VHH binders against Probable carboxypeptidase X1 (CPXM1). Designs and how they scored, part 5

Target 1, 162 residues: Probable carboxypeptidase X1 (CPXM1), of Homo sapiens (Human) (q96sm3r113to274)
Amino acid sequence: TGCPPLGLESLRVSDSRLEASSSQSFGLGPHRGRLNIQSGLEDGDLYDGAWCAEEQDADPWFQVDAGHPTRFSGVITQGRNSVWRYDWVTSYKVQFSNDSRTWWGSRNHSSGMDAVFPANSDPETPVLNLLPEPQVARFIRLLPQTWLQGGAPCLRAEILAC
Below, E stands for the ipSAE of ESMFold2; O stands for the ipSAE of OpenDDE; V2 stands for 0.75 times the mean of E and O plus 0.25 times the DockQ between their complexes.

## First folded at step 1 (VHH)

Design e10 (framework vhh_enristomig)
Fold by ESMFold2-Fast, scan of step 1:
Structure e10 (fold): chain B 162 residues (1-162), chain A 123 residues (1-123)
Amino acid sequence: as target 1 above (162 residues)
Amino acid sequence: EVQLLESGGGEVQPGGSLRLSCAASGFTFSSYWISWYRQAPGKQREWVSTITSGGSTNYAESVKGRFTISRDNAKNTLYLQMSSLRAEDTAVYYCAKSGYRYGLSTYPEFDYWGQGTLVTVKP
């Protein structure tokens, strides 16, 4: 039933396998979207602990390339680790692909509609969402649907996969 | 100002163990990903292991299951516990950090290197 962490937090998944629709800055790029990553504070370092989409991004997504067909079973998310701002995603959808061009969504079995996962309510507490039906695919995307009022769509993540 | 001082190297027999240390100063150690690299005679420097600021670890395939990287943020010290040493582990081992906080890749670019500590596995 349970698959182990894919390796965002452990670095088994390299930065080159993480992509996003957009990023506010290099220091908030997809490589910063790793579970438990922390804000940098010295030497004018503005790298925060999260991936954050640009304000103008109407369809933000955070993508992980597992490198080969992989059984995705769950997602863990956190908000942004920062000393000056609060930002966290409050709900998201999940999509899968084998070629990064054709995507299908995780669905709620009862309704048949795209599953919308409730996510974070603070910057640090991890929230686990098990997928209703594990999916075999090479790529997984997280698509923020809502986020903290007055904030931006920012997250840190880990994927449960085998 | 930024200093990385490796120690703990020496000569061992095949199958032996050593614990390497890297004492860091001149930066906020706990905020950075720190790595071990090695350079065997006549070869390019090779990545060995990385530990994140949060304690997550990653290893080169050649050392998985034999080496363990760890950090002590209170002492500003990085460690590499090496076991089941082989002749091919003979190298100068280097502690490294980049100018960036938190690793940007599994094999991050490094701006700062220590002096190294020699490990010799004698047949």
Scores: ipSAE 0.000, ipTM 0.117, lowest interface PAE 14.4, mean pLDDT 82

Design e11 (framework vhh_enristomig)
Fold by ESMFold2-Fast, scan of step 1:
Structure e11 (fold): chain B 162 residues (1-162), chain A 124 residues (1-124)
Amino acid sequence: as target 1 above (162 residues)
Amino acid sequence: EVQLLESGGGEVQPGGSLRLSCAASGFTFSTYAISWYRQAPGKQREWVSTIYSGGSTNYAESVKGRFTISRDNAKNTLYLQMSSLRAEDTAVYYCARGSPKYYGSLGYTSFDYWGQGTLVTVKP
């Protein structure tokens, strides 16, 4: 009954519409940050099931370009699918933009502060966060705030939009 | 500071058994794949086994069925149970943070951290 998936999992959103502040490697780039994407299983596979920011990235973000003004209503996240290590984001903020330069945050109506969404506690279980107030914008960013201690900010995502 | 300390090596006869341990500190052990490597006299270092953060294991063909890798996340310790030992298993055994897949074909010098090694000698 809400807005449907935008198309990260279905590949309706092309790789060129996904960006990130940084990536540990090509195999952990923003194109790997799609809901339910899977790790390779063989030693020769050089890709994993998530986007992961570089270790030195102090302000990590994962960005989706919807291509036109779009009503964003929710976010689904998973952790990293990997046979090599555990990583998952435990909380994040959401920002929106019409021009990828000027950004505004999703806000908590009770406090008026930026909303901080609790996220994952394991690598596989999807966690849905409905935005307190749906926003119309072209771009959406997820900004990891906390993640597994000793790990890296890694995620897979889907966006609910209409 | 990340540290890996191997122990448990020694001299054993062909067909014998040994258990190696690797004590880890300075990082969140449970989130990493941890591997065993070995280096025989005059030869290159070779991969032996990996245990992944989720508990899955992988083995070099030469040791499959004879060696068992395991981990104790509460104690930050990696183990290698070796059985049916052969003369060609004689080597210094090292534990390393990571797996061949994570580092690709980069090999020894590309791994984050290595231990000091423990010597295993199989003699008749």
Scores: ipSAE 0.000, ipTM 0.151, lowest interface PAE 13.2, mean pLDDT 84

Design e2 (framework vhh_enristomig)
Fold by ESMFold2-Fast, scan of step 1:
Structure e2 (fold): chain B 162 residues (1-162), chain A 118 residues (1-118)
Amino acid sequence: as target 1 above (162 residues)
Amino acid sequence: EVQLLESGGGEVQPGGSLRLSCAASGFTVSSNYISWYRQAPGKQREWVSTISSGGSTNYAESVKGRFTISRDNAKNTLYLQMSSLRAEDTAVYYCARSLWGYSKYDYWGQGTLVTVKP
């Protein structure tokens, strides 16, 4: 009774379809924001398991291009998988677009205000949020609202879509 | 007070096995990221393995398939099971509780020496 994963974890969604408002480093770029991705130390390089926005980014967002109109029904998030530190998003909003220029938000049915989804409380446990009203759009954005005090907005995600 | 105490090091022949222990005091092993690091003679400290609060594990490429990190929550102890030991594994092994911030840990043990001799 739900839509299946879009393909962030499976790599069906290519790195070129993932974008973000900013990234702390290449190893924490949007291509690292995939559900269950792990911190890597292969080939001497350090790539941590998350997308992380820059410290100066006041309005961070993580974006997925589904490539065509797609029915978005849910979002799964995790925190950062790291051998170095703790970071996780504790709440976020969701926006949609057909052209990546004009955006509309997921709304709370009762209040009509933007829905704020409670997210993670540890780095590893996946948290599923079903959208109150599934939306048909090409692009979806996750907008971190709060995150672990003293940390950075970092996440790994999967999108449920059909 | 938070303390980490490593034990189990010693001399072993190439291809041998050792199990290192890290006894934790003043905090709960299952609620923290805890790592093993090593420092070989004349080299910088190198990350070996980590276990997360949720039980997920990760390993340096050089030890993957040979070392296994685990914990015993009842004993509040971290373990590193080492097999197929090589001369390059000779080092002082440290356990460390993860700290907020870049590549630093807020608590380190005193270390335990592992020597792989022919």
Scores: ipSAE 0.000, ipTM 0.120, lowest interface PAE 15.0, mean pLDDT 83

Design e3 (framework vhh_enristomig)
Fold by ESMFold2-Fast, scan of step 1:
Structure e3 (fold): chain B 162 residues (1-162), chain A 119 residues (1-119)
Amino acid sequence: as target 1 above (162 residues)
Amino acid sequence: EVQLLESGGGEVQPGGSLRLSCAASGSIFSSYAISWYRQAPGKQREWVSTITSGGSTNYAESVKGRFTISRDNAKNTLYLQMSSLRAEDTAVYYCAAKYGSYWLPSDYWGQGTLVTVKP
């Protein structure tokens, strides 16, 4: 509690504010990385329920542009919505930026190192991670660290921000 | 069932234009979303553009403003008009058709057509 959803699920954050390091296809692009989005068909276009990085992407990231300095307090993630495929991120790091060029990471208080957030273990159950210390920035990135064996990093997300 | 055959590839100078075609055989072409993908030497296959059965279009950032995807359902043909070609556009171009969800493998793929941008 404290900060409400930024608006990935509600579509308040437009597709143009979502970016990723790579995508397997248009239907698995960053615009599909919205919490609770479902696989399906719209206007003849085939969509899956997740953003998925290319399997060979060495440094995958999913990025949200809040448009202005914003206090980021938490992240909610889900895996890929699909009846035939299982893919989910099992851990990730978080980075922030004011200019999309200079980035700093969320840190763990006890170790002083980058915080590694445990994420999903199934495709549908949302997992909330509160940031150890809320950060004020314009951009936030999620950096998948581990994911389902034999799969690709795929996620749906919402950001808690004010 | 849909079978796809690409054509129109070849050699072109930087700044030039080419039009690729993807001819489909089969009766349900108009019901499919159809995409262009490309694979450059030593690279992974990447998505280039998609046109839906309703005619909505989307493009990879690297080709936006330079490439135009279109379809002619009466001729069962997909087109990719490529303009302002650059050396980095050199690749084998594939068309792919999908009915249903993107998480399933594409229903149909062509065999590809080579585009080479040479000075």
Scores: ipSAE 0.000, ipTM 0.146, lowest interface PAE 13.7, mean pLDDT 83

Design e4 (framework vhh_enristomig)
Fold by ESMFold2-Fast, scan of step 1:
Structure e4 (fold): chain B 162 residues (1-162), chain A 119 residues (1-119)
Amino acid sequence: as target 1 above (162 residues)
Amino acid sequence: EVQLLESGGGEVQPGGSLRLSCAASGFTFSRYAISWYRQAPGKQREWVSTISSGGYTNYAESVKGRFTISRDNAKNTLYLQMSSLRAEDTAVYYCAKDLYYSGSTFDYWGQGTLVTVKP
């Protein structure tokens, strides 16, 4: 079921609908976690091309509020676009909610365990993961599980939804 | 833990040259942008230069053409080659790990190295 992009890259999803467990700075906040967003290059630029959790955040998450019940079918991720350093998430889990308070995970149907999606291996190449079973919910979270050794969990994303 | 140790400062005449070094430990040096900052007595800290993990460099306008930042990833060392030094370059120089325009930058400063340009 080929659902189209929800609108992180196109800005149809406003900054107010993006949240995260933590951010290293405003310039690495959830509003910077949009697919194909680019780093600043000059000393007047106070932003980089990704959302990045704080290093001390033991349970990082990146959240999208679709505003209403929405069928989530897939996730696209990239690493951090930067001239200053490189970071990327190497695996993540996905959770859903209708009220942002009670969450359920995307599951591997064979094992009954939470699905762990392999993600990026470089900062730029998009990696698409189709959800094993599309879920209807208002909110979706990406939960980084592993990331570049010695780095921080950083990502850019798009959600496939209808 | 992250450690940054600056060295190479000293006293020079106007127009002279110095090379500063910053020895890094406790993190994967090659993966991070590293910056030089300076602070003169009674002044705010001033960004001087940054070098990315890939070697892209940027400089404050006041030092362009006079200072060159470089790195040696095999030695975990950052350098600042300073030429055509001026009285206004007199300051304690610090190196800092992380993104220079991030609000979380400067969570670690070394002890610094003093550069004095005699009038």
Scores: ipSAE 0.006, ipTM 0.175, lowest interface PAE 10.3, mean pLDDT 84

Design e5 (framework vhh_enristomig)
Fold by ESMFold2-Fast, scan of step 1:
Structure e5 (fold): chain B 162 residues (1-162), chain A 120 residues (1-120)
Amino acid sequence: as target 1 above (162 residues)
Amino acid sequence: EVQLLESGGGEVQPGGSLRLSCAASGFTFSSYYISWYRQAPGKQREWVSTITSGGSTNYAESVKGRFTISRDNAKNTLYLQMSSLRAEDTAVYYCARGTPLYKSSWYDYWGQGTLVTVKP
């Protein structure tokens, strides 16, 4: 059955539960990777509407700690909300962990390799990817594989979980 | 290797002008927000101005209307045109890759700085 949003957009998942491999700046840190978060125009443009990895980060990841074993069923992503530039992830992989140290991937059963989910083609339209097999784990990671040419891997996300 | 190198600092009288430059190498300059920060003697580093990859600009309230940030992507260079300088503008000015932060240690890369002294 369909699981509800975990709580990135609603702030039920606190900033301390969000981590990333890198970020271009604090204003583009993992706490900004929440679905529907907006560029901080009213805050003097100190924060933008996405998490963005460093350009030099060869293995970028965005991580959510659900705090306890949780059934992950889907992922929703958006690109970067910004008055300054366009950035969005065009494909990503998903990994799970119980201890944040040992990871396993969502698999494509036809190839036996990690599933690669097609993601965004614009900054605002949400794209839902249902996991082929829901996984029970404490942690989930999104691993950008491709993104807008000339841009950076940037995303906003929500996780469907119960 | 990512490098940022500031230049153009010096001594000026109040009301004077200076143009700072920051030469960048080792990354795709045009793709990044680039910022100016400053640190006065005995004080914490503070944000001064940011220019986005698309050319939009933002300024700290203390410098608004007096300083102008610009970039030349063909030369991988960032500029800060400073006008109507005041004694309180005396600081080491740093170029940084990224946006304003509440923790300066979380910026990706910093330059070595260039000293600006406004002496009455």
Scores: ipSAE 0.005, ipTM 0.148, lowest interface PAE 12.0, mean pLDDT 84

Design e6 (framework vhh_enristomig)
Fold by ESMFold2-Fast, scan of step 1:
Structure e6 (fold): chain B 162 residues (1-162), chain A 121 residues (1-121)
Amino acid sequence: as target 1 above (162 residues)
Amino acid sequence: EVQLLESGGGEVQPGGSLRLSCAASGFTFSNYAISWYRQAPGKQREWVSTIYSGGSTNYAESVKGRFTISRDNAKNTLYLQMSSLRAEDTAVYYCATRGFYSGSKYAFDYWGQGTLVTVKP
C-alpha cells in the first residue's frame, strides 16, 4: 500500500469526479459508490448505498478522476448497503488512463495477463486489493467481472493513492 | 408466487419478550436481504431492522440492544427476537423484501400481512 485514501469516503473527491458506464437510477449512481456510504433510513428514501450498473450494461465500469497524475496503489470495495436488497461484485479488473480515452490494465506480475481481483462475499465487509504494480495516472476504473448470481454489479469503493 | 407470512405477535407486558417469525416462499430466500418494519395506529411505517444474505445486520436506533434479527436459510424463515419491550413498541410488524427485477426503473416490493404486537401496562 504505502498510499493513503484518495477521498471517496471523506468526500475530498467530489461527485463530479465519479463516473460510471451506466446506473440503475440516480440513487444508485456513481456518487453513491463511496466506501461506507449508507442507504436511506426509510423505504421512501430514493437512494441506496452503492453504485449499481444497469442490467443490460455488458461492460460496466466505475471511474474516479484524481484530477492530476496520481500513484494508484490499492482498491477497497464493499457491496451494496440497502434496507431491502443486497448485491456485491465478486471480482473485478482495474484500468488506468491519463486522458479518460486511452486505457491500460493492471497486470498480474507473473503471467502478464490482466489482473482479476477477488472482491466481496457480503455487503458490508471491506476487501482490500493491493495493485501488483502501482501505476501513475489521472483516472482509474474498476470493471466488475462477476457478481452475486441473480443480482447486479454494485459496489462501494475507496482508492489508495499518492 | 412470492409470499411472506408473519407470526408470533401477541399481547405482552412492559419488559417482556416475544419472538416474531416470517416464513418466506416463492423465491430464493438466501439471496436477498429481508427487513422488519412496524406501523403503529395513525403513524407512518417505520424501518426496524435488516439482515443481509451474508449475515450482516442493521438496526434502527430505537431498538438497538433490545431486538435481534436472524435468519434460517434452510427453513426460509426470518426472526425478530424482541426483549425489554416498551409501550412504544406496540405496532403491526411486517417483514419485507425488494423485488427480484434489478435492471429497470420500477422495483417491486413484497410485504407480509403483518402481525400485531401489543405492549400493555
Scores: ipSAE 0.000, ipTM 0.148, lowest interface PAE 14.0, mean pLDDT 83

Design e7 (framework vhh_enristomig)
Fold by ESMFold2-Fast, scan of step 1:
Structure e7 (fold): chain B 162 residues (1-162), chain A 121 residues (1-121)
Amino acid sequence: as target 1 above (162 residues)
Amino acid sequence: EVQLLESGGGEVQPGGSLRLSCAASGFTFSSYGISWYRQAPGKQREWVSTISSGGRTNYAESVKGRFTISRDNAKNTLYLQMSSLRAEDTAVYYCAKVYGSGLYYPSGDYWGQGTLVTVKP
C-alpha cells in the first residue's frame, strides 16, 4: 500500500549507505543524489544538486542500502539542480539484492523482461514510478538507461519503502 | 518576459569558423548561467556548452577544444566561438537561461527561433 519515503531527502539514510558505479567528482557523488538537494549558489561551491556518473561509465548505477530487509514499492527521481548546467535521466531500470553481490531486476509483468521506467524531462519536476511488484530486499539500485543527449546520467532520488 | 535572441549563423565549409551571439533581455543577465543548445531537423535538442554567472564553463565532449563560450555582462550578450567546424555541427543553435536553485523552469519554455549553422561538405 502506502509506503513512506525511506529517507534520502530527510537524511535518515546516511551518506555511507549511498554508493554509485562512478561519479564525476566528489560534489556529484552518490551523497548528492538525494531528492530536492540543491546546488551551491556560487561558482566557488564545489558541490551540485545530483549524483552524476562519469562520462565513460558504460553501466552506471546508483545504490541505496536500507540496512535491513525492506519492502521497496516505488522510486521518485529528479534531474540535476545546478547553476552551471542541467542533466536528467530519461529512463532507468531497477535492481534489488540482499547481499550487494547477487542482483535481480524489477520485471515487466507482460514480457518477463526488465522493466524500463520513464523518468525525467526537466531538472526539477519529481517523477514517481511505482514498482509493478514490490520487492523485499536490503539493497536497491537505479540503472540509468537513457539521458539528455550531450549530457551525463545525473539524478536525485527518493525511495518509497516499508 | 525573458527574451533571448540568437544571431551569427550561416553557411561555412568544413574547418571554418563562426561566432554566434545571444542578446538577452527581461532578466538580470549577470546573475544567471546561460547555455547553448543545438538541434538538427528530426533529432533531439542537444546541450553544447554553459557558462555560469561567475564565468565557469563546461562543454559537451563533441565540441570540447573547438568551441569557446564567453559572456559580456555589460552588453547582456553571450557568445559561442566555433572553430574547426564539421558537418555534424550543422544545426539550429539556441541559447537558454540555466535553471538552478530557486529559479523557475516552466513547462513549454520559450526557446526563440535560434540561428542556423550549415557546414557544407
Scores: ipSAE 0.013, ipTM 0.197, lowest interface PAE 8.0, mean pLDDT 84

Design e8 (framework vhh_enristomig; at its last look DockQ between E and O 0.06; V2 from the best seeds 0.00; counts 0 for: pae E 6.0 > 2, unsure alone 61.5 < 65, grease 24.9 > 24.2, placed apart)
Fold by ESMFold2, look of step 2:
Structure e8 (fold): chain B 162 residues (1-162), chain A 122 residues (1-122)
Amino acid sequence: as target 1 above (162 residues)
Amino acid sequence: EVQLLESGGGEVQPGGSLRLSCAASGSTFSSYAISWYRQAPGKQREWVSTIYSGGKTNYAESVKGRFTISRDNAKNTLYLQMSSLRAEDTAVYYCARHGYTLSSGWYAYDYWGQGTLVTVKP
């Protein structure tokens, strides 16, 4: 059906391959945007349970560098795992690049417009979106479009790729 | 083959308590994140609580402070201790070993139980 997990959850994708447009803090940085990651019990402020963009970030994005041309087929997202505060993205777009400079979007075939993927409605339930067309690229970005009212764009993710 | 069997559901008065159990057979679930979900008639299934293999727990805001998730790894059993029950807690409760929910309305869960009904009288 689809490709296996790229390795955000398993740590096969190292922290250095994860980047973001902004982060609220180190403990909410892109290195924390891994599926099923959990906030620390004693160090939650330093090791919170998601990537969260700054609340004022008008164009948030979370980026994964696969390191080589890779066939991306799907995205799994969760909300923020935390004892402090819950946040989650409710919709996002997906973009791809070969050089991290020039980006193209995942498209809705029917409309020809960028696809908007429905995401999460709670902090923990993982939601899978299969891409309408698998894409071969080195980089993939998730671009939150909407999130919990009054909250911030926060997510944990896994990428399906071969 | 892995099976999950919920038990402990029943009728209670508002403010009452129940303890739900979820027993696994076929393999252990101690290395997995395991969750309780619930579904009221005519509504979508909603997440209630999760326990991770290391013992960390998380709760939906609507149940925080009233429900406690736990597991007994030796008995391969998950528990949900429910207190201060309200009419809106009426639902079929399911345990599930984490899988993925497809946004298109497909559900691809690893393993699910059959559910146990909890009824909180008005």
Scores: ipSAE 0.084, ipTM 0.582, lowest interface PAE 6.0, mean pLDDT 85
Fold by OpenDDE, look of step 2:
Structure e8 (fold): chain B 162 residues (1-162), chain A 122 residues (1-122)
Amino acid sequence: as target 1 above (162 residues)
Amino acid sequence: EVQLLESGGGEVQPGGSLRLSCAASGSTFSSYAISWYRQAPGKQREWVSTIYSGGKTNYAESVKGRFTISRDNAKNTLYLQMSSLRAEDTAVYYCARHGYTLSSGWYAYDYWGQGTLVTVKP
């Protein structure tokens, strides 16, 4: 009934289309922010289990370039896949752009304020949020607002678009 | 806007029974799978049970044989009948609607309740 996935999980979206404000390491870079991606066996290797922003990053974001104007309709998020650490985002905002310079937010219909979406409460359960209104844009950003206490802003995601 | 509201939580002695309800508003449950989750103090949230749109049910190993999930589509209500309750069943129980089926076969949940507390103690 909803829009299909953009292709983060399926790898239809190439790594080059994923960006972030910061990363704790290469293995926790935006290319690892893909839904259901699995961590490697070793902690801190090149194949960790999520995108994680640096702790000092005051305004973390995860960005997907759709490559062309696309109607975004929803977001699915997970926490970090790891046997060593537990990190997940508990809420986030969503922004859109056509040029990666000017951004507008997904707004709540009732308040007119930027919508804050509830995210995850465990590392693996996928949580879906439909946008109050689908948006046509080239770029979409997820902006973690809150995350597990004592943890880091880490997520895996899929974007729904049609 | 869909809202889920859990109720029925409370204190119960070990070996006792309790029935939780999850009432949905703003939409129907009839075409969706719906699940119970729980989160014990200091622990991660864990899956408890699912009832699918066709009526099929599934349970976590830890509750199998003790818990029964059911639904009343006419009332838009999900139930969890808990029996032979144990101390380790103490948790906040949440209901969640399956909003999307991933290609992997996993479900993404689009709506959650606020939870109802179940405390099992002598």
Scores: ipSAE 0.686, ipTM 0.859, lowest interface PAE 0.6, mean pLDDT 94
Fold by ESMFold2-Fast, scan of step 1:
Structure e8 (fold): chain B 162 residues (1-162), chain A 122 residues (1-122)
Amino acid sequence: as target 1 above (162 residues)
Amino acid sequence: EVQLLESGGGEVQPGGSLRLSCAASGSTFSSYAISWYRQAPGKQREWVSTIYSGGKTNYAESVKGRFTISRDNAKNTLYLQMSSLRAEDTAVYYCARHGYTLSSGWYAYDYWGQGTLVTVKP
């Protein structure tokens, strides 16, 4: 326990440190994947409160660059804040890297297989998943595995790190 | 020491209205997103509505168009105006603040108090 938020919600982590495999539009890009971000924050801009992958993206991921080796201990997720529709990720995997090219996954203690974290069941409630084993790395990725039936993989996130 | 207390529940006929209140004490209210949740007998607790510090709102599909969430930051009070009430709205209603506390070592979305019971009887 004990590691504070890395800074997605507080904007301490800049937009340039957020990347994704794809996005439906600029207004649903990785810079929108911040915990508690809301639809229509900028006057005159048409965008929503989440990162959302393209529907045809077979391997979606949301990535955070911590800028230096960082001890990742947990992940908090929410679904999409929208006046138009409901979307949320229901499960995801987590991966780490030191160079954004070579990745290793968070593992389940009992099975030794990739850990699959249960996530959201509504658009707003934050769901915390503590990593089974904290990992020291520069980059962390969230990989949506399942999401609301008939919807798209959309999320807002915060990372717990020290 | 820091609490959210729910009130305003009661018995009402189908199609009626009720206004629930959630009063905060011992904490900063205006900077937090705050949500209403409910739990019907034998069911899991479910999200009902959220309001952000700037006034942005969201609602569960089942209550959209019938319930209105609002806040009064000067009174540290959250409201849920419920209209066109149905038997399925019978539940204990809770409010919760979404936040992080270093002393707890985790992200908190706590339910405070015992909730307030709403009974819609046909």
Scores: ipSAE 0.711, ipTM 0.858, lowest interface PAE 1.0, mean pLDDT 86
ESMFold2 (binder alone), look of step 2: mean pLDDT 77; pTM 0.779

Design e9 (framework vhh_enristomig)
Fold by ESMFold2-Fast, scan of step 1:
Structure e9 (fold): chain B 162 residues (1-162), chain A 122 residues (1-122)
Amino acid sequence: as target 1 above (162 residues)
Amino acid sequence: EVQLLESGGGEVQPGGSLRLSCAASGFTFSKYYISWYRQAPGKQREWVSTISSGGSTNYAESVKGRFTISRDNAKNTLYLQMSSLRAEDTAVYYCAAGTYYGSRSFSPYDYWGQGTLVTVKP
């Protein structure tokens, strides 16, 4: 009935196919935005379990290149896995593109306006959002709209696609 | 203290089999992606196989159908079952916990083992 995972968690989607508007550090870059990825364990480890945008980034986005036209049907998100702090995205929008230049948004079927998906309320529990109108496109972006107060937009994700 | 320790390497004839092990300590093994990489004489390290925390597997095209990656979370151990070995499989094999796989550059934040030598002698 549903489309299977695209391959962020399984690593079928390579690091080169993941991009973001910004990142706080290399250790919180888009390659860290994979579902179930884990934090380093020592204070000297320079990476955590999430992609995190810079605090100054006013329009954060996380992007996946599926490599070819792909039917996107859903998104799974988690917050930041960290021994040191809490961060999670609480809502996001989704955009699609065939050329990474022209983008269109996922829309609510009833209102016709951009869909805003409620996301996470803790760092670990996966939250699934099925897209109201599955889209065929090569690229998908997640655009954090709100996140934990006092924190930064951080997420781990998987995409459901066929 | 994070440690990864490979074992099981050795000499084998073409068409033979070996099982490599990687013993992990100092971190919550079950939560990490763990990979096998190899480095042949005079070449750069290349990705061989990855297993996710949930047990999903992926393989380099050159080893698909011949190698099987698996993990035992109760023993904090990663395995690579190698069959139908060829001369081109001769390499030092490394396990790594972290973020990179495929033909991309390795993350400096990955935890690496010291390696175990596999030699396929004609």
Scores: ipSAE 0.000, ipTM 0.178, lowest interface PAE 13.4, mean pLDDT 84

